# Ledger of designs, part 25: miniprotein binders against Uroporphyrinogen decarboxylase 1, chloroplastic (HEME1)

Target 1, 365 residues: Uroporphyrinogen decarboxylase 1, chloroplastic (HEME1), of Arabidopsis thaliana (Mouse-ear cress) (q93zb6)
Amino acid sequence: SSSSSDPLLVKAAKGQAISRPPAWMMRQAGRYMAVYQKLAKKHPSFRERSENTDLIVEISLQPWQAFRPDGVIIFSDILTPLPAFGVPFDIEEVKGPVIQSPIRTEEDMKRLHPIDFEKLQFVGDSLKILRREVGEHAAVLGFVGAPWTIATYIVEGGTTRTYTVIKNMCHTAPDVLRALLSHLTKAITEYVVYQVEHGAHCIQIFDSWGGQLTPEMWERWSKPYIEEIIHAVKKRCPDTPIVFYINGNGGLLERMKGTGADVIGLDWTVDMADGRRRLGSEVSVQGNVDPAYLFSPLPALTEEIERVVKCAGPKGHILNLGHGVLVGTPEEAVAHFFETARNLDYQTLFQNHVPAEKAEPELVV
Key: E = the ipSAE of ESMFold2; O = the ipSAE of OpenDDE; V2 = 0.75 times the mean of E and O plus 0.25 times the DockQ between their complexes.

## First folded at step 16 (miniprotein)

Design t8 (from t2 with G56N; at its last look DockQ between E and O 0.89; V2 from the best seeds 0.73)
Fold by OpenDDE base, look of step 16:
Structure t8 (fold): chain B 365 residues (1-365), chain A 82 residues (1-82)
Amino acid sequence: as target 1 above (365 residues)
Amino acid sequence: SDLTQRLEELLQRFWQLVEEIYRLMEEGVSPEEIQRLLDEIEKLFEELENIATQLNDPELAEDIYELFMYIMLLLQSLQSRL
């Protein structure tokens, strides 16, 4: 039963009739905010900030206090669960995430174990607190990395521009890579369910590196594992919407629809109206304002928000950026984005769109 | 600091490249211009990463990486119009 109590974002994800699009931003908590910079100076370790309940809650609520988004995503990392299933990582000052012991062989696979939620209590506790703090006024968003994306970090030993090791493993060690992806699929499935059980209203799956694959390679090495996660989660948590996002997804939209996600996240390079045509009416869309418009004059930002919302249509749209908030984004522009979103009304926006009455062919009797 | 000033200059150059890519999306582009932009982006990000390294700022390295992903996606979109 669609409870009348679902947050606006959850209603949008489910394609329910609502008065306006819900809005949130990827990277809405981040360095562009002076309050975040102040906290990050006090707590300079990213691991400290992302693995402490009080800091997670404080950071996640910074956008909530400033802008009142319709979605409050937990401050975390897609790599956060790695230590909980046997892959330690560090965040080095220069390299970002570093996995000191990459997994590339069957022998390396023996280090992996089932996900241990005792090591992830800070995530569960944070989601519970966030759910209490936002009440009915916003959706709490959880998130995870897709198996291919996580496997890329694990195999490469951190960030990569070339994906040389993992792309090579597709040919040289396909059984090891399939075993890794299958292990990650199980761990990520349990982690999604854990987040939902602790208060996430909606889950986003990030396949950040999936866009670097050819459509054929993505369909072989990423899609099946995402489908498995979504199917398992839908069975255990049938009322939880799943958002699926890939950066650079313009060539993958039709394939992404096949995953069973409730919402497909569009990047800004996708035309919203084209995305809607390609995805059809059975799936909701998220996005897709270009993050660069946050550096534009506020009237131009308003016009672009209205354009995107009109292109998406009056159902099954979650207003977002097509990518994360960029460094140096003005806080005033983010504030204006959320204020604009709150002031939108679908009746007003679509009043002049008389649906072209299908002229019923006059049956010439 | 000299590094902070250089970072600001490089971020300005990033936005100039973004504006150039958007202009080329309207005016049209050649394969040679795309290669020029690729080479300029690579050089820009090599220098940005070197500054992030010298500043010992992992969050800046992440922010720079997001800028890289942004402009590369934008350039791929331009390339798809050829």
Scores: ipSAE 0.703, ipTM 0.900, lowest interface PAE 0.8, mean pLDDT 92
Fold by ESMFold2, look of step 16:
Structure t8 (fold): chain B 365 residues (1-365), chain A 82 residues (1-82)
Amino acid sequence: as target 1 above (365 residues)
Amino acid sequence: SDLTQRLEELLQRFWQLVEEIYRLMEEGVSPEEIQRLLDEIEKLFEELENIATQLNDPELAEDIYELFMYIMLLLQSLQSRL
């Protein structure tokens, strides 16, 4: 219609009537693509690729040019904002991201300062360009890491499989950890607003390490900070949907809904029918095809996509994987995923579906 | 190279473990099978991480990390069926 200019993904996130689910993939730009590998050989520094505007834009648009997803996420990293509030990091050849001066004590906390967007102009510039390049044909997505996840990197000093230091710190230095989480909450809130103001249609919050916490620990150490971010962002950016994803979220779904996010992303270990039942039809969901299906025969992939879509229902679903794209994924399978999504039609899938334009869809059976 | 060939072999073992986890989800699992899988996964990823270190390739290390998160979540899902 003449006034309906929102991208399909934004409409789905808001629970509006639509004719098919939008689709995009977490980690859809990356090393599984030959074009990315060629660019990465020419520009071997990951920091250059993730912090140079022209490279960010080129990389972000590679999956757009190849597959025409309904969402284009900025090529970035959840650690990108850290130097802007006083936490520099290096990319070491052996270890990857390393934070040479972790924050574990009250004295360490003195290095923190309010977020400085002059250090992040490449993010804002890239989002503006992406918005212009995709126009009305796709949503531009920004993203952040949740305070618990970011605090984990800052306390551990880099990537670890155990997260022992931050888990112990919950008991040995809880006041310092709460202060760190509170600082991160303020910085991340401003960073979300910054991305929206510079072109993002939708923001995904990743609490990548939240699934490592028991539900009680998650409600104590992660949820309140995420709630604060979402509350503040909804006041300042009321038209912008927020997607919330935790890797390993089967025990947390109802608690995640309690944060006020517009869309709950499901990992693939959650049965979509169960997840929808637990979350109710009033919230939108994202996901949740198992990335291993991209290694299966294409007809099996088609069947799984259709199963997931039927289970999610004809309203409030953003089709995605339940995990980021894995190394070695065939490009043909990714192309097939997007082509399958574009050819879906809720009317034929659900029969008696109310037409999508301006009517509320109704589930039958 | 020798490291590249070893990496390929270890990635094949990764997918064999994934297949086994899915098979056990269908057939049923015991606590000793869970522990065996955990031990094998830990050994596999220690070797994969060592290869990424020897190749001096931090982006490969990130890919290995993503594989680790995938298979550990899959194993936790299997464990919940015990």
Scores: ipSAE 0.645, ipTM 0.872, lowest interface PAE 1.3, mean pLDDT 89
ESMFold2 (binder alone), look of step 16: mean pLDDT 90; pTM 0.876

## First folded at step 17 (miniprotein)

Design v1 (from t5 with M69L; at its last look DockQ between E and O 0.88; V2 from the best seeds 0.74)
Fold by ESMFold2, look of step 17:
Structure v1 (fold): chain B 365 residues (1-365), chain A 82 residues (1-82)
Amino acid sequence: as target 1 above (365 residues)
Amino acid sequence: SDLTQRLEELLQRFWQLVEEIYRLMEEGVSPEEIQRLLDEIEKLFEELENIATQLGDPELAEDIYQLFLYIMLLLQSLQSRL
């Protein structure tokens, strides 16, 4: 790799010795910020905002300019790559994402093709610019949706609360569903590598709908495909950490560790000390402040941040919320969160322990 | 507008339900209280989603979906205390 030091977030993901946890927030760019609202008024098309290089870069940097997080995630959508492998979608004014031609049958599967990066140049260009803009001061993060989550959108034709079509397909057309998931695994693998090659320091995999599966169903219909992605990416991009997050993951933590991800993101309903104990020391953790604390008095927010960091321990922790930033979150609270994180020092926070040095004493062995 | 005012009222109700769930985590909860909360959440989000649809704002609809995910996970955490 480069002779430059890795960003703090990458070091944390790899379990290296550091003086404080890096911090970033899921959904840190968004409608809770006045500057985003002004931009969205000028550019009302979400498709344009998420697919125009200049807008992507401006939006991704809004939280960087305001709060200086340790991670800058590209402004994008898990559906963004779909047209590049044969699944066009629209963003309708009323319904949001709509896939007018869902894939539910063997015949529908014929529309799929290998991912075409000529259709995704705005992603690569944006990542290169973000990497240049933040330099060594933050990690640039890319992300993807897991195959189960993407397949759910493709089969359902959009956002759903019931998931009835894909759940039925597990029983009525399992071979078609397996073929779809396998195609997505290949496309997503290439898309992860593409993002890394164009500047991402770290990749987060979201299985946003995986929390809706029983653990047994998750093991059958999601985990194997995530394992394949991680295996392939680790072979091709051995220096790039992978963060794995599922919304609603309290019952899946040990199974998530089995995917081989470098970092497991915890939602806020899991006590961090319990989550760390269940996951063990071989994997890093991300999370998991309850986003409701951003609506609390600032001293209470400080106390909760410190509690979470103490519970996670002095190694292998990326400080984050256990959920994306909620609508209406005060910008002052987000600023306070990042200021608190920057001012933490593991040595003083864990003062009754032997202090960490630049070189990790446990790593010397 | 009238829809915007109603939306704000429903969001206040959302936070009241969140606070009630946290209170019940401290005090203890019964199956009847869990069912009542579930019914109130479904009713609240049916109305929130209808308002987002009438306003024609897909980003607002996504925000409401994120609130739904949040409170359902919180309710599931409360349920695990039975």
Scores: ipSAE 0.703, ipTM 0.892, lowest interface PAE 1.1, mean pLDDT 89
Fold by OpenDDE base, look of step 17:
Structure v1 (fold): chain B 365 residues (1-365), chain A 82 residues (1-82)
Amino acid sequence: as target 1 above (365 residues)
Amino acid sequence: SDLTQRLEELLQRFWQLVEEIYRLMEEGVSPEEIQRLLDEIEKLFEELENIATQLGDPELAEDIYQLFLYIMLLLQSLQSRL
């Protein structure tokens, strides 16, 4: 039966009974690690590191070798597929991602084409190798940006703080923006399926900029396209859990549940117990330790991990940060996080916890 | 370098602002104090971005952007308690 061989993370995502929460971190491969800094000095281009199979595999395995997380996410970028569907980008030393030719008109839309996987072989090959290297000991994680998040980069021409152009397009060129979002939805759907077929056990969808929308604007401009992706992926890859994450999601939780994702990723500003109540028992949760606790004394980090795990309850929890690992994070704190997670036991943690929902009101006679 | 030292000073100022916001979550905050914090954060990140620019380090620019997202989410959480 397929269920016995699933990685711990996949079992958690499916709400299956397990002994402890699986753990991984957003940005778990990165500059905070001395081994990554050493590799980045050898290969200074981010595109070189993220578009070369050997470097992708090496970087993705750095956290695996150091910390043995229960999830190994591929080292990549949400923008990596852009050149494969007709949007070239550069990473400038100063500005980060730059799209030299933003898409803002129907004429600009003619540059888009179906996703070309010949240009993404390094992703497929890397996922295949990662699946082999971690074996049954971890889940390989793929990821994508949500259509709204990717459209923001494409329309703005790179990173933005104001979202002025794309927010204006919602009113001035809504048909162009809907056409762009629909094109991205198809490309991202195929890219998710491609990652699963090449060895991803689980997929995370990042709607990083969805939290910058009002709830009404998010329901209009982001949610329908995410629902379309999740529905299409679930039909093609029914056994693959989908994690859906938005940074700043506290106002969106009930709306996020409607997407059909197996796991909702919480940011660190959401109370885990409140998030569990609002989402209910049918959806799993991911998160949500504040990344700042990695700068705290290790006992305080342990206590916060235990608090978050207790608040999430004994099923359907993937332990993570509520945001990515911050620059300057001590490697020892990350090591301690994963060691703490491996040493957790739900029987011990909940031994005296009657779930609050099963406290029958003592009839005060 | 002078730039690296200034980067470290600005990163220390970032953490001081984070601690201040956490303190204000316990003590309470005024709208005027939130605006002050916004203005200080904007100024801090303008300087951080300018340093990342001068260092020619795109990964530092991304790391700074992640710090911006972190503190802005923290400030939004503080603002929601008003």
Scores: ipSAE 0.690, ipTM 0.895, lowest interface PAE 0.7, mean pLDDT 92
ESMFold2 (binder alone), look of step 17: mean pLDDT 90; pTM 0.880

Design v2 (from t5 with M69L Q76A Q79E; at its last look DockQ between E and O 0.72; V2 from the best seeds 0.00; counts 0 for: SAP 72.737 > 70)
Fold by OpenDDE base, look of step 17:
Structure v2 (fold): chain B 365 residues (1-365), chain A 82 residues (1-82)
Amino acid sequence: as target 1 above (365 residues)
Amino acid sequence: SDLTQRLEELLQRFWQLVEEIYRLMEEGVSPEEIQRLLDEIEKLFEELENIATQLGDPELAEDIYQLFLYIMLLLASLESRL
C-alpha cells in the first residue's frame, strides 16, 4: 500500500500508527544558526537568498544537516508569489516588506493577473532538489499565506499592528475586499498545487493575522477562502496533508476544524490536552512547545517536550513549537529538541497511561 | 557598536518582561498591571524598531516583529486569566 513509503510526518498527519511523533520547527532555518549567519553575510539580500534556487536549497538543508528534522520546510516567504500575480513588493531595511502600490479600489484590482509560474521556477526547482536530497528520511514542506493574511499586506502596504485599513474595508469597500480575497484564493490554490507537483509532501497554510480578527470576522473574512483552498487542493492532491496554523488560535479551534485541514497547528498558549478535546480525534495536531523553553536548561526542555507529547497522545501529532524559533535561540537547544524527539517512543511514554476515557467508573455494586 | 550594545540591553529587557508575565500568570494580575505591561512593551518595541532601522538590518526587523508577536500573545494569555 502507498502508505508504507510515506515519511513519518505524513503518517502522523494522516493519524497513522507510528512509534514516535515526527518533529520540525517553524523558522528552523534562520539567524540563530551560525551557518545561516555566515551565508547571510555573503548574500546580504533576503530576496537574493529566498529567490535563488541554490541558496534556497542550501538554507533549507542547513537544519537537515545539523539536526535531521522529520520535516524540511522550503526557505521562502509568504509574499514570494506576490510578483507572480501582479503585486510587486520590496524588503526595506527599516520597514520589512513594503508594497508601494496598495490595492484598495476596483481600479487597483485591475493590476492583478493569474499566477505566472515562470516567475516562480526557483520554488519548483528548489522543491525538486529538496525532495531528492532528503529522500524518504524527511517530509519536504511547502507553505503559503492564507488569503486574509496576504490581503492584509496588500491593503496595508506592508506590515501592520492595527490592521486599520483592511478592517475598515470590511465595512467601506466589502465588494473590493471580497474580489481581492477571491483572486488570492485562486492564486494560492494554484501555488499550493504547484508546490505539491514539484515535491512538497505536506503544505502549511499560515493565517498569521487571522488571530487578530474577532471569531465572527474570521468566519466571514478568512475561513470561507481557506475552506475553498483546502477543498480545491484536496480534490487535486488527495494524498497531500494540509496543516493549518493561526498564531493566537485559542478562540478559533472549533472553527478551524471546519476548514477540512488534516492538521491544526496550535500556539503555545493553548493547552495541548484541551486542544485535543476541542478538536476531537478526526483531526491531527501540530505543536506546541513554547519557543522560550529553548532558552531553558536542557532537562526542563526535555520535560516540556515529554509533557506536550503525552498531552497530544500516541496518534496524529506533529511535534513543533507553538511559534517560530526566536532570535538568539541556542543551536544546542534546537539540537537537543530534535535528539529528544528522535529518542521518544510511544510504547514507553504510554506504558502506564490508561487513556482517561477508558476509566469507566467501576460500578461498585 | 553603541547600537549593538543597546540592542543587547533591550533584548535583555524583553526577556525580563517575559519572565514578569509568566510570574504574574501564577501570582495573579490586575487590569492596571496589564496596561502597565502593554505600555512598557510598546515603548520597548519602538526602541527596538528604531535600532533595527539605524542598523539597516531587515532580518533583524523581522526577528523583532516575531518577538513582538510572541510577547503580545503571551500578554493576551495573561489578560484571559482576569
Scores: ipSAE 0.645, ipTM 0.882, lowest interface PAE 0.8, mean pLDDT 91
Fold by ESMFold2, look of step 17:
Structure v2 (fold): chain B 365 residues (1-365), chain A 82 residues (1-82)
Amino acid sequence: as target 1 above (365 residues)
Amino acid sequence: SDLTQRLEELLQRFWQLVEEIYRLMEEGVSPEEIQRLLDEIEKLFEELENIATQLGDPELAEDIYQLFLYIMLLLASLESRL
C-alpha cells in the first residue's frame, strides 16, 4: 500500500482516494519552450543534452519551473541505454538516430552483452538530483521503451515508417527475434530497477510501435515481454507503479490491461468514458486530452480538461495528453492546462451529475 | 530565415488539415475524401521533411515525425467512420 507521504501521482496510480487528478505531459520538456531552444542553441548536440547530468537536470526542471506539473519526467531517450548493452548509436543531422550495426542474425547478436550501468551513471545521477529538487512536490518519473519498440530500432537501423525488416524477421528468423526480445527484456528490467533505485517514483513503459501491429501480432511479439518486465519489476520494486502507453491503442486496451500494468495510458482517439468502461475500475488510467486543444482558446481547453476528468472518474486518473506535446504548442496553453488541473476538486466537479449522453459536447476545432 | 518562415507556413497548413479532418468526423466522410486527405498529407510531409533536411536538425525531424504520427492516427480514426 502507499504511504501518506507518496506524491499525488503515485496515489492516483494506485487508485487511492485523492481530491484532484495529478497532471503531467508526455514531452513536457522540449522545443516548444523558448528556454529549451536557447539551451539547445548553446548545446546543439542532442547526445550531450541527453547524456550530460547537468544538462539533463536543467532541461527536466524547465517545465517544473514554468508550470509546476505533478510529475517531472527525466529528460532522456528510449535509445539512451542501447550502448550500455552493446548497441552503439549516433544522431545524424539528416537521419536522426542511426544504429551503425543493426542486429538481424544470430551472429549479430554476439555483440550484445549484459547492461553496463557504468555507461549510464548520468541517468542515475540525474534522477537522484531530481528526487532531491522536486520529490516533496512531484513524482519523479523514469521511462523505458518496450522490447518490441527497441527491437524495431535495432533491427531497422534507425527510424522507419515501414518496419519491413523486423516484420519479415517475424516469419524468416523468429528464433533470432525471440532471442533479441528476451535479451532486451532482461536489460530493460534491470534498467527500470536502476531508475527506481536512483530516485524514480514511477516508471512509464512506451511501446511506441506496438500500435503498428495487429492485436494478434502484438500478443505474440510484444505483450509477453512487457508482462515479464512488469512481473519482475513489481517483485523487486513493489511500491513503484508502472504506467503503460501505446500510441494508437484503441484496439488493444483489454490486452494492455492483461500486462499487469498499474496504469493504462490512453491516446486521444479513444473516448475516455469508453476506455474507462472497457478497462474497469481495478486499473488506473492516464490521459487523454487531444494535444490539438492546446492550440484552442483557453476556455475551450478548460472545458475539454473537465470533460476528460469527468469521464475518467474520481479515482485512478492521471491527467495527461493522449500524445506528446506537439511542436509549436503555446507555452501559455501548457501553463493553463496545469493551472486548471491544480484548481480541480473532485467533490465540486461531481456534485452536479449530468447524464453521460448529455455531458459530452462535441470537440472544439 | 526563409526556411523558418516556410516551416511556419507548412505548420499552418498542417493545422488546416487537422481542422478539416475534425469537420469531416462531424459531417461524415467518403472514400474519395479519405484518399484526397492521404494525398495532401503525403505532399505536406514531403515538404516538411525537405525543410528538416535543409536545416540539418534531427530534433526538428523528430518533431515532424510526431506530427505525422498524430495526423495519421487522426485520419485512421476518421476512416473507421466510413
Scores: ipSAE 0.722, ipTM 0.903, lowest interface PAE 1.1, mean pLDDT 90
ESMFold2 (binder alone), look of step 17: mean pLDDT 90; pTM 0.888

Design v3 (at its last look DockQ between E and O 0.91; V2 from the best seeds 0.76)
Fold by ESMFold2, look of step 17:
Structure v3 (fold): chain B 365 residues (1-365), chain A 85 residues (1-85)
Amino acid sequence: as target 1 above (365 residues)
Amino acid sequence: SDLTQRLEELLQRFWQLVEEIYRLMEEGVSPEEIQRLLDEIEKLFEELENIATQLGDPELAEDIYQLFMYIMLLLQSLQSRLEKG
């Protein structure tokens, strides 16, 4: 349920009647914006930008100031909570995020502890400020990484294209991996609730690396832990929609619906009409414009936005890209995306308007 | 400056590969064309990662990783069309 004062995005997530789709973009704050680049030169440490309340708020509001999206996601990282439960990480100039002490054995797991929100006050404080700044006009979005994705970082020690260590661990030390995933499930659940209690209207779960698993492996090593998170959060935060997104999710859509998420985010490789048909009308969808269209002529971008919205239908759709904004994206195209979304009208687009005066069909002789 | 110019050239090559993949989606693709695209993508991202290393910029490295995820999903979508016909 929601109230009539809920943001448009929350209403859409819950499948309520609205006049247009809300819109926001994954990675809408970032290096494609000149204002972000200027701030990043002044504050070159990513840890500082993502862990200082004033900087988090300033960066999160940059796309709000420029484009007025219907959702404002906190500037953060899926790795941000890791030090709070015993997994410190660094951002190295060459490698990016690095976990110097990976967790791969039962002994390694002794470093884990329950999540400590004293180490995450900047998240809560930032969410409260964002809620006050935009909460009457836009939804404040929090987010987390799914247990499989977070475990992959922790086991591999950073970003990977091979997933070799965690995939081997599925066979050589499955009980340790299950215990790690269970710990992460508990920590992530508490972190979702923390974000909701501090101002988030909606939470997105990213299983960024879940799409690299076969469907059977995903059912074994990712889905149960996501289900547990969603189940626990729905009990504790029944008014808060959960969006669930996997990079590379075309073969997983029906399985993703089974997690109990309120909204399934589609990547751009899925035809939206097919995705809506497969998911049915009881769950909402998010997405799924191909980010390459932001590099197209603006009329082509308009046409694709309208096509996606028509395919998703007039209920339960949050307009977004099917991928995060790519480096080099023109700011003008992002502005056009949001202006197009604001000017859509479901009655016009779906031709639900019937004029008071009836018109006789034209006769052709 | 030399690295910045080279980065821009490599991003142009990235978009040329993306356009080629879209063209092959319309025209049809062979396994040999998929393998060629894989090889070109690997060479492209090897050089992009080297530039990020020389600049010592972890946010650029993350941007490059996002481009990699994008084009690999696009290529997987193309490959699915071959497997299904």
Scores: ipSAE 0.720, ipTM 0.893, lowest interface PAE 1.0, mean pLDDT 89
Fold by OpenDDE base, look of step 17:
Structure v3 (fold): chain B 365 residues (1-365), chain A 85 residues (1-85)
Amino acid sequence: as target 1 above (365 residues)
Amino acid sequence: SDLTQRLEELLQRFWQLVEEIYRLMEEGVSPEEIQRLLDEIEKLFEELENIATQLGDPELAEDIYQLFMYIMLLLQSLQSRLEKG
């Protein structure tokens, strides 16, 4: 039974009739907020902030307290589960994430084990607290990296611009790479279910590096593992919407629809009306305001929000940015974005718009 | 600090490049102009990464990385428009 008690964001993800789009932002908790900067000065380690229950909850609630978004995403990292399945990593001041022992051989694969949730209790406890704190007023969002994205970090040994090692492994060690991706698919599936069982209303899958593949390589090396995750999660958690996001997805939209995700996240380089036509009415969309508009005059930001919402149509839209909040973004612009979103009404926005789908071509006989 | 001031100058240059790319999306662009923008972006981000390094700020390194991903996606969009025109 679709309970009348689902958060607005969950209703939108399911394509249900609602009065306005729900809104949240990727990177809505972060350095652009003075309260975050003040906390980060007290707790300078990113690992400390992202792996301590009290700090995770405090940081995740900073946007909730300031802006009242319709989605509250847990403050975490896509790499957070790595130590729990046998891949230690460090965050170096200069290089960002560093994996000291990359996995590139069958011998390296022996270090991997099933995911150990005793090492991830801070995630589960944080999600339970967040679910209590927001109540029925917002959706709690969990998230994970896609197998290809996580494998890129593990194989490269950290952040990469060239993807040279993993792209070479597609040809030189395809069985090792398939074994790694299959292991990650299992671990990530269990981690998604764990987040849902601890209070996530919705899950976002980030294939951040999937956009760096050709469409053919993406269909071979990323898509099958994402389909496996989504299928397994939907079987165990049928009422939990799944958002699937790729940065640079304009060439992949039709392929992304095939994954079984409930929501496809669009980047800002995709025209929202084009994206909606290409995806069709059976899948919801998320996005896709350009993060640079948060630096624009507030009237121009309002106009762009209204344009994006009108292009998406009155159902199955989650208002977001096309990418994360950028450094130096004014807090007032973020506040205005969420205020604008709360004041939207689909009846007002679409009063004079016949939905484009009902323009049957008048057959001039 | 001198490093903080240089960081602010480079962030201003980043936004100038973003504005230039948006202008070129309206006016049109040549392949040679795209290559010039790529070379300027690469140089800008080498300097930004070097400053983040000297400041010892891992969150700044991530924030710079997000700016890189932003402008590169924007430039790819410009290039895709050139190829369709």
Scores: ipSAE 0.696, ipTM 0.893, lowest interface PAE 0.8, mean pLDDT 92
ESMFold2 (binder alone), look of step 17: mean pLDDT 86; pTM 0.827

